VH-VL binders against p53630. Designs and how they scored, part 1

Every score and structure here is a prediction.

Target 1, 237 residues: p53630
Amino acid sequence: MNSKSQQQEQQPIVFVTGTDTDVGKTFVSTLLVHKWKAAYWKPVQTGIESDQGDSETLKNFKIAASTWQPPIFTPTYALQKPLSPLQAMEYEPNVDIRLLDFVVPEEWSAENPLVVEGAGGVCVPITRKLEITTDLIKHLIETSGHPVYVVVVARSGLGTLNHTLLTWNHLCDNGLRSHLFGVILNGEPNEGNVQALKKFGVNIMAQVAQCTTAHDQDMELHELPSVESLMTQQDVE
Positions, changes and structure headers below are counted from each chain's first letter, unless a header gives other numbers; Kabat numbers aren't used for antibody chains.
ipSAE, averaged over its two directions, is called F for ESMFold2-Fast, E for ESMFold2 and O for OpenDDE. V2 adds 0.75 times the mean of E and O to 0.25 times the DockQ between the complexes of E and O.
Where letters were taken out, [cut] stands.

## First folded at step 1 (VH-VL)

Design c01 (framework fv_ciduvectamig_arm2)
Fold by ESMFold2-Fast, scan of step 1:
Structure c01 (fold): chain C 237 residues (1-237), chain A 123 residues (1-123), chain B 110 residues (1-110)
Amino acid sequence: as target 1 above (237 residues)
Amino acid sequence: QVQLQQSGPRLVRPSQTLSLTCAISGDSVSSNSAAWSWIRQSPSRGLEWLGRTYYRSKWYNDYAVSVKSRITVNPDTSRNQFTLQLNSVTPEDTALYYCARDYSSGYYGMDVWGQGTLVTVSS
Amino acid sequence: QSALTQPASVSGSPGQSITISCTGTSSDVGGYNYVSWYQQHPDKAPKVLLYEVSNRPSGVSSRFSGSKSGNTASLTISGLQAEDQADYHCSSYTSSSTLVFGGGTKLTVL
């Protein structure tokens, strides 16, 4: 047994972030949860005064080709205002989010992957100390005792080159290159944008359409790679 | 109105390759909202789904376990058609073969069928 | 044997109702709402009657209805007519993204 064997025998944590707030992170997380038979955890939920939250949205999504009933763990923090966690805390002065508070749920048995969904993009501020989503990812890498990988969700269309490259380069510059599974483009296929991103060294792991019907969502499961194939790809230099 | 028109040899010798073509009109073989299937029917086995091809960001195939080692379903975008190739045929492959449009925008079912081709595997 | 179990034959008289069952497993009929029903007249291709258990395509009579309980889906034909005499086939998508059919049921209108 060696370090590679140890990595392969452990089920990973996969952190799903996005290039922005409305790029379809919950939709993509739902597909990944059902594709990988994963558990789901949203560490910080905002906007609960006006929305059911992403955990309930994922629970209520019907993926017709999946009988998987994902374990869904309670958010560590749930904040009223539909703002970044830092800004939402201004309306709830008694709440003080700290990175140390984010401990992988004890209920997760680690027999299945854990999909962790972030709040917005990589630079979204989480704490009063101005720690951002990237800092939360690093915290989970250091403290979870499991391999941690990152999936970036981006829109397929106009503006994606700039937003995806900014997000990708930010993560690489923060020492996370070896933790990146890749980018999932959500929306209508755009081969020009795919080829441009690939020329910049971005790994495009899938293209998915945000579909109206359950059968269309079922077909999108075929587009997504297995977690085993992604982990094997990361082990090759 | 979508229509499927089948063509191909109706007599195939054992150990040869069975090859059928399905020409599509009124839709595109590369439609992101459709898949294209082959089904066969015999008195002994009833209806059997064999496989499908479909386009998303790239081409995909799904195949029935019973034929997976012998089957290829290929799209041809230039002619707007797709083909069935079944290798190493035996008399048990004698059947009425259909092509069909499988799951389209709006439902998971086979809504358009070709006319059928009776293929006999005999020496 | 087909993957899904249907009765080989059923019969009824004009104006009556008949029900055809289709039994599978938790990895096909029981696991998903992707059951379809097809009507086939002699020397014709199958025609879709119902999809996703109970939905009717445009142009299909409301006399055809579908339901599912556990691992068994059912097709009910109300107000039987002579032209309903045909073979009826069920199908289901599976957990492995394949599709399986039932053995077919011959409906005789007496």
Scores: ipSAE 0.000, ipTM 0.434, lowest interface PAE 17.2, mean pLDDT 85

Design c02 (framework fv_ciduvectamig_arm2)
Fold by ESMFold2-Fast, scan of step 1:
Structure c02 (fold): chain C 237 residues (1-237), chain A 123 residues (1-123), chain B 110 residues (1-110)
Amino acid sequence: as target 1 above (237 residues)
Amino acid sequence: QVQLQQSGPRLVRPSQTLSLTCAISGDSVSSNSAAWSWIRQSPSRGLEWLGRTYYRSKWYNDYAVSVKSRITVNPDTSRNQFTLQLNSVTPEDTALYYCAREGKWLPDAFDIWGQGTLVTVSS
Amino acid sequence: QSALTQPASVSGSPGQSITISCTGTSSDVGGYNYVSWYQQHPDKAPKVLLYEVSNRPSGVSSRFSGSKSGNTASLTISGLQAEDQADYHCSSYTSSSTLVFGGGTKLTVL
């Protein structure tokens, strides 16, 4: 067994964002958590009046071939309305989200990666100062003391070229190119879209599809790259 | 509306290769919502699942441990079919062979079955 | 031998209820909620009755219900009818990403 201090500096935080709200961020985060034996943290959850939330969704997702359960940390903020954090705060005037409130959970042992799931896409506003998801990513890079990388989840089908390129270019323009692991396409495989995105310089990590069976789950896990292979790729970029 | 039609030799000599084909209509062998399995049934062993093939950005196979060294389940997207190849057969491989669809809509269950092919392995 | 244990036979009269058990290990029935039940009439392919322990496919009578406790899954048939006379098979996903079947149960409707 390795001590915590020996491993703390080397384990990455991987921030999972998406090209839109319903692209399957929680599904992909769940697969990555199980693939990497990672911990999970959703810093801000909205819509709790109408939905159990992403932490509960991940907790209830069972990988058929595993008795292992991930550490799941409590959201820093949980807001009632199914809106962006900024808009949800309009309904809860006593809540004032600030970026400095997002401190990596002390309970994370740092022996395995931490998967952090964002709320919606990169431009989703989270504070009253109009700071967006990209600003949260930069905050974690600055303050966590760990390498921080970004995974973008996108739909595989119609509309993905525009949405993925807008998200990818936004992150690159914000100085995060060296922190990008890549894009995971969720849905029916589409080699035409993969090739088109690659021509624009987008790194495609995997294509994954909706899982409802044990064999589908095992298969999607086989599609995903190891965290070590992704970090090695970043060393040469 | 989805139908599986089996074909292949019904008599095989010991040590030879058993080969069966399952033709699919009303669905695609490359559907990312399905997997395609071979199952056999004999009086001595009952129902026995042999293996599956399925497409999720690339092709995958899973095989039962008892046959893993001898079995191949292969898709053919151009003819919309999949095949069973079982090498080095013995009389113990005599059984009624079914192809079947496993679907995401019925997790790990077989909702469509072929008609079955009785294969006899004898000298 | 079958990986999952089922009683060889069960019997009941029309209108009664019967239960068929399917016992495995923590590496199949006990570890996963992917248990299916199949009905097989003589000289026919099996037909799915239940999947994911208790879910019914479209067209399957509500008289068929399923449950699981520990390493044992159960199929209950209520309001027995003559047409229910058949062989019943359970199956389960395994920790090796394979599927295994039980030995089958012959149901006789008296």
Scores: ipSAE 0.000, ipTM 0.479, lowest interface PAE 13.2, mean pLDDT 86

Design c03 (framework fv_ciduvectamig_arm2)
Fold by ESMFold2-Fast, scan of step 1:
Structure c03 (fold): chain C 237 residues (1-237), chain A 124 residues (1-124), chain B 110 residues (1-110)
Amino acid sequence: as target 1 above (237 residues)
Amino acid sequence: QVQLQQSGPRLVRPSQTLSLTCAISGDSVSSNSAAWSWIRQSPSRGLEWLGRTYYRSKWYNDYAVSVKSRITVNPDTSRNQFTLQLNSVTPEDTALYYCARGYYDSSGYKFDYWGQGTLVTVSS
Amino acid sequence: QSALTQPASVSGSPGQSITISCTGTSSDVGGYNYVSWYQQHPDKAPKVLLYEVSNRPSGVSSRFSGSKSGNTASLTISGLQAEDQADYHCSSYTSSSTLVFGGGTKLTVL
């Protein structure tokens, strides 16, 4: 493993997972990509029979008054059914996803962060050996040669306490506490839920809401933390 | 609408390379719904799957353990075809060789189209 | 073992029902619902008859049905007809995402 000083000099990989919804993860990933001028990679995409996929959603999202466009790398796997990768592979038995297939795109220059978006939540099964999203995160930590951190996206409203705490505690129990940047709540502000999560020791990075105007986009980007400030927080202890 | 047309030499000497081509019409070799396989049939071993190639954001190949060290299944997007190369052949490789399409649609996954077959004899 | 076990031959008279078994292990037939059945007439390529245990392609008669119990899949042909005389092959995907076939069953219509 590298020292913390060496890791701080490198641009990180930030893995975005969620508690329950793909829509919230992609929206938050898009905001983080534009905030940090990051590259984007979705290692496995499911549901291509029913929609364009998250890479295309991010590609089509434009920030008003900006000509900058992110590097977007091709998914390692794309599967037809809108199911977990394991279940989607049951409809395509010729496809055999293996963790070792997930190699950080060599086209990533590493001058800016790489935002990696997961498929579903932390326990979503990815391989026929029953390896889950958490195992993919550990694989990237072990093999990428870069610092890897995790952002959890959760809904702001009813049900978030249970789903967020289950996700947070699962990651902590799997030895990833020092890799957690925090939780971003997506939806209408809910101060009661924010305070409850903080009482359990959860780091709330931001609350974000759907954008409909250029002004809304600028406000949400302003509310998000810089990657430098997040890495500094990890180094405080 | 889909047709698979096979071509290639029918006689190969031991230790040489067996090479067959499967030309595709009515579908694209890079279709995300398809996987392209080679299967052989002999009286002693029945039907035997050898390997496949398929496109899912990038190209993949899978091979049967028995031939893994000698086999390559390779797509050609410009000619809409895929090939079998089997190195260091022995008389045991004498068989009727088929190409086949494994296909996913709303009804499920199946081998729905097969080539006409090519009898390859490996002899001195 | 990766090869699937089928009876070498089966026979029946027109109008009767026959069943062909295909036995594997928990790493193929028993572990997945990816069993397919192929009909092969002399000097012809195999043609898919059933896939994913019991699904039939368009144009395949409802006289052909499939089932699975444990490590054994079964093809049943009801109302047996002369044109059903053929070789029948089962296949299954494995836990390693390879494909294996049975030895084939010759059906004789008496």
Scores: ipSAE 0.014, ipTM 0.568, lowest interface PAE 8.2, mean pLDDT 86

Design c04 (framework fv_ciduvectamig_arm2)
Fold by ESMFold2-Fast, scan of step 1:
Structure c04 (fold): chain C 237 residues (1-237), chain A 121 residues (1-121), chain B 110 residues (1-110)
Amino acid sequence: as target 1 above (237 residues)
Amino acid sequence: QVQLQQSGPRLVRPSQTLSLTCAISGDSVSSNSAAWSWIRQSPSRGLEWLGRTYYRSKWYNDYAVSVKSRITVNPDTSRNQFTLQLNSVTPEDTALYYCARDRGSYYFDYWGQGTLVTVSS
Amino acid sequence: QSALTQPASVSGSPGQSITISCTGTSSDVGGYNYVSWYQQHPDKAPKVLLYEVSNRPSGVSSRFSGSKSGNTASLTISGLQAEDQADYHCSSYTSSSTLVFGGGTKLTVL
């Protein structure tokens, strides 16, 4: 037979979004990629005139706790300006991003999970038709042929209750509640905010902070849930 | 300089609790960059890591599977020390016991002087 | 037996190089870059020589170097000296968030 194994066909795609730009999505994606031995794909990269991009950042990020060498797939679109994809296209009128252009890379063997990293938050516009990150997530659910789940990255500190609840409720209101793995808080630990979010029904997966020591990286990697346990939690719910 | 000074009984009878203390100077038991371990050494088993305690916004413990049901590693921030308690000891627990500091990447940069504990009647 | 496999003994003459292996599995040595090496002289506590496979703490001689290939880590001592006669122990972090040691290798300098 020339079909993927049942295990390969059941491997999930996990979409990592955030409450805003610069909440640590690439750092968290790096931890998840190494924790789950996943592949990585950033469908749309902006700001390439001034930054190496998230794919290169993840590729160059070393975690002493991991020997995993992740497959990293090429962005479908790479835009010059450090703006939302819609606004960046104003500076590149020959580029016309369409949701149909976002096809899971054929190079992904599906022997391991695929971590997909979004650009900014859920309402970030990506097409000239004003389709947003949430619409891209729905597109992948409908077209990928794999289970698709969502992880939300948020800052741990001041303002996170409002930003996290707005993001979480937006996703739930868009029919994605059953696809939500949870929220990862990035920054100094804040148990008050964790408990408050839990009272609103938000699933907190972990608290992490970007670290420089291998021990801190290993502790963060250890504290993150396995993809199998998260999928089991969704099945029981 | 960091120094670890061990104290505790050197003779323990079978079925009793083995209790050792490690006093820390030159660092804090609640340091965010350290973990505090107990390791033992015997001719038959070599070096064995037993467990550790460490502070990262809250206290954590990790224990070796072989002793997990009998072991407790406890910090004492007021005295800047940590202790080993090993319950229901047998002659197989006879060993040279060390406390040690873990400097992040699971390596031990400072060790106590060692305490030879004999478990016999 | 010990979780990690080391040769029980190795020997060499002054000025030579020797290598000590430390073999585990994909859930310890092969799975992580947390391999450490310790030197132990009689009646003394172990002293760290290498951590994270190949990093040397300040004060450790450059004659000590480390490497890893698959499930096997190696300690190499170049320019062997009489004071290198000691026991050498490897350790590794595991997928169970525990630490394991090798059986130890007795180095004799002839």
Scores: ipSAE 0.000, ipTM 0.540, lowest interface PAE 10.7, mean pLDDT 88

Design c05 (framework fv_ciduvectamig_arm2)
Fold by ESMFold2-Fast, scan of step 1:
Structure c05 (fold): chain C 237 residues (1-237), chain A 126 residues (1-126), chain B 110 residues (1-110)
Amino acid sequence: as target 1 above (237 residues)
Amino acid sequence: QVQLQQSGPRLVRPSQTLSLTCAISGDSVSSNSAAWSWIRQSPSRGLEWLGRTYYRSKWYNDYAVSVKSRITVNPDTSRNQFTLQLNSVTPEDTALYYCARSTYYYGSGSYLFDYWGQGTLVTVSS
Amino acid sequence: QSALTQPASVSGSPGQSITISCTGTSSDVGGYNYVSWYQQHPDKAPKVLLYEVSNRPSGVSSRFSGSKSGNTASLTISGLQAEDQADYHCSSYTSSSTLVFGGGTKLTVL
């Protein structure tokens, strides 16, 4: 009867962060969810006064190659203003975000991976104590009872070298190198940027482009690695 | 109309490389809407998909786990064809080999085989 | 990858309906709407009969229909005719971005 011990051994949590806002984290999370038959959780959502939010976006995004209907768990916090969680809280006096409030949803059976999507980049402030996305990742590593890995989403084009290296090095400097699956580049293929990032030791796990046709979506699923292959890579590093 | 025409040796000795070519007419091997596969058939194992090659801004290859270590599927855009190379063959590789196209034309899949070559019976024997 | 499970043989008389099953897992048949069926007459290459579970290519008789429930896809042939005597193969896309086939079913029209 110990379903929690079984869950700890079955599947990982994969935290999707980005080099910035609007780099395609939700699009990439959608591809990973359908590739891995994963569940999805966005712990904190901001900007709900101006759009539907990432959970609803992922729910409404259809991949023709997939019949998978992901379990989508409710955000722990949903804030009105399209600002960082810290700044959004200034407009909502009844909200006080604490890292302890981010508990992996009990509805997650752990028979499939859980994709957790962050708000913006790694240094985005989450709490009034100035705890950032990286601190949320560390919190989940400490408290979830599951292996936790990180995927970084970055634009493929101009500016990606600086933004990707800053994000990658920040995560490594914070003791998370062994938890990094890699970087997914979103946008038109840019082999020069891929080769440059590889020379700096960045693991490029995939290149994907946001697409409108079912055939293009299927091609993007082919580009993505399996979660098992990524975990095996981490075990032998 | 798309046509696939196969050629290559029909007898291969154990440990050698099985090499077959599929010539394409009516479509381009670099078509962004197509993928090009090799499939074999034996009485004991039925149909087995072996691998495919396709072009989407760059060339991609996918291979079945059972043959991945010894298979290569290569396009040749100048001759509008693609090839199968299967290394270190054994008598278990004796089969009828087909090339096939899959395409978006029949909906959302690069995994629907809408045109097939005539088939080449390859016997692996000394 | 494991092959999909089909019955080795099925038989029927002209005018009857028969159904052929194709059973996989949640990582292939159950996970995707990319199940295809192929008809193969002796000494001929397979030809596509159904795609995306239930869609017919132009020229395929409406007597051929497909469905899927959970991890099992089914091909139904109504109004069975002598020319339907053939081998029938199912295939599915997998979560590993590969393709798998069933073992094939020999249909005998008695």
Scores: ipSAE 0.000, ipTM 0.391, lowest interface PAE 21.2, mean pLDDT 84

Design c06 (framework fv_ciduvectamig_arm2)
Fold by ESMFold2-Fast, scan of step 1:
Structure c06 (fold): chain C 237 residues (1-237), chain A 124 residues (1-124), chain B 110 residues (1-110)
Amino acid sequence: as target 1 above (237 residues)
Amino acid sequence: QVQLQQSGPRLVRPSQTLSLTCAISGDSVSSNSAAWSWIRQSPSRGLEWLGRTYYRSKWYNDYAVSVKSRITVNPDTSRNQFTLQLNSVTPEDTALYYCARGLKYSSSWYFDYWGQGTLVTVSS
Amino acid sequence: QSALTQPASVSGSPGQSITISCTGTSSDVGGYNYVSWYQQHPDKAPKVLLYEVSNRPSGVSSRFSGSKSGNTASLTISGLQAEDQADYHCSSYTSSSTLVFGGGTKLTVL
């Protein structure tokens, strides 16, 4: 079988979770979407009473180096309060989020990767049954029919060792090590933290900084690894 | 002014390792605004980019798919140079090899300075 | 063979304009504004003429201009001169963080 034909049929889903800020997580997702020419899906959006949401933020983001116009799929759920999905549902009793409702958008042709952005971190509760982001990742692995990988976005500075190790170890303990592409550190370079995380077995796939100029955005885009190189590191056929 | 000076063996036997060095003057191999590439040219394939090394918080390497399993591009900050190692060479690796400086700007990854070129022949 | 498609040869007379095309895919030429053009005289290393589709380095004549439409980039040389006789190569950044070149075009000034 021709590998190019197989790859066109089985492009990966990459789930982006984070340890800290939604803004940093969305910024990194935007860079990955333009780097990989991916489509984008945010399954659950909260805080819509006070914010445009991550889908609109990504849509309006301009990268001078990229002519890519990503397909952006509608969230399955959009909740008013800027809280976890479980807590936000307390304010909307007519909404009952269930994992089985998260079906990869049928509009996704799978000719390009799909970047899926989570709501907060891995332990964020999503359903009234106390299912968390990790359970959503497992649901997509079991039901999507596509390879699913995970990227963790973390701050580069103070507190990252604890937060990143807790997130990384949680995912590994839940049987997801073979699905982990790595950690992207967002912020000012901190080589001490990079070296410490590597000593604990964490794969640091990139270091980026929130940028305000087109020049800086171009540089950050070029620092990111290709999806092909990441799949090779995971020994994926 | 930036200058790139190449050195290394011009004749390599099949199955051996092709090794070339590019010495840099007028810039630093660890400059955050530069990337350091190897490019070859043959009548049958034209210009072919092989790989690059560059520094930004840490060292990165990018390699062309066709050579990825056989190639290493390594910086040496103490000597201000970078090297190409291409393993398990065949006659198809016979080419004129160039080192070049690429710039990481919003303008793109273009090569503004090139070495003099080294013709490497792979024959038994 | 080459990742980007260029005509093998092109010719023109002094004072005329010629155009050289460079065709790729949406994952290189069509996807990014990162197309460069190089001029190569016999027994010389290539020299950059244009970068980022249409930007000209200092010292390059304004007779050289670039454009892009869809998956095809073009180099135009106006007021053709004998010294323009050379090989011309296009290159593009790709979505895989690699660089690819066209097969090269030999320009003959009649």
Scores: ipSAE 0.000, ipTM 0.429, lowest interface PAE 16.2, mean pLDDT 85

Design c07 (framework fv_ciduvectamig_arm2)
Fold by ESMFold2-Fast, scan of step 1:
Structure c07 (fold): chain C 237 residues (1-237), chain A 122 residues (1-122), chain B 110 residues (1-110)
Amino acid sequence: as target 1 above (237 residues)
Amino acid sequence: QVQLQQSGPRLVRPSQTLSLTCAISGDSVSSNSAAWSWIRQSPSRGLEWLGRTYYRSKWYNDYAVSVKSRITVNPDTSRNQFTLQLNSVTPEDTALYYCARESYGKGYFDYWGQGTLVTVSS
Amino acid sequence: QSALTQPASVSGSPGQSITISCTGTSSDVGGYNYVSWYQQHPDKAPKVLLYEVSNRPSGVSSRFSGSKSGNTASLTISGLQAEDQADYHCSSYTSSSTLVFGGGTKLTVL
């Protein structure tokens, strides 16, 4: 049995990262999960002492058109402080996160995609060895036995050009260009920023706005591309 | 099926470097689904984990505190093997040495080498 | 010294159940669900029985089960058989990304 041939025949893992901690990664991940009927996994959750966590937020998300609920897998680590994993571990000395601890949940059937949500941005430190989110993405590419792709979530407004380009270029410089699906801009439409990012070679996958009602959330699902379309574009590009 | 085969000198003089090699078949030393460890066993200390090497975007090593100042575990991707180097050996380093594959995300050794009895004496 | 504490020996009769304890600290057994158990027959390499406290690899008898409470992990062997006579070792990951073993327990089947 050839593990690479097996991997190419399976549904992808899509890693959702962001240009910062509060750009709407969980909202976008939730939309992608419902659009693709995907499973969801947040490998490391911080801030547990003050928030329910992103997995619970996703469970409580309302979609008007469906009673379907995604498979949601338990975080490998849940840390108390609302800090990066490295900094949160300073408050929990008995916890020592290692990249080898992050194994794709066996419960994932791989009939539909798995959406994996990162903690903060690409340079957020995950381990005491100063391994960052980008290292976790590479770990999953190398160990999962599945195609792995990356979606970057960014704010649509002021400051996005710098933050998005820094994130995009960091991932490209780390050999991940062929794994990038693109950027999803979250917030009020800003066509000037979209056009500027496109001129720099950034692939804009979608523009979405955080919604209040289940009906509006259904509308946002229509703006997102299918996973089949994204994979086809990667084969051509 | 994964198989680990050990080689190296079975007798080392005090103060010299103990050097053992573990040849891997059925897997790659740069496999991201494994870590590669050295473990020894003696009547006085029982089983003692010494260190590991593993590839996750870049190479990493972890070492037991008791040997950290004297130990190096090195991968060799071209020969698909990894080595143990233990400097400044004493008679207390006399032990049966095993290499082993550490299964990722499971925290256990699923394949072991045959073991090499290393005697440290003059 | 062994970092994890196991009884030096335990004994039982065929058909009985025995339990072997493995006690550490909050920085190893108590802090992680990465406790493994190994069976070792004379002149053989150790063989994994359990990993992640209670999971069995394929080919390991369901007579072997594991649990953890606080800083103590336990291996239970039910329906003892003569072939179970061996040394049993526990191991755990530590807060320093290292691994430690217990002192080992010799099981005698009477």
Scores: ipSAE 0.005, ipTM 0.444, lowest interface PAE 15.3, mean pLDDT 85

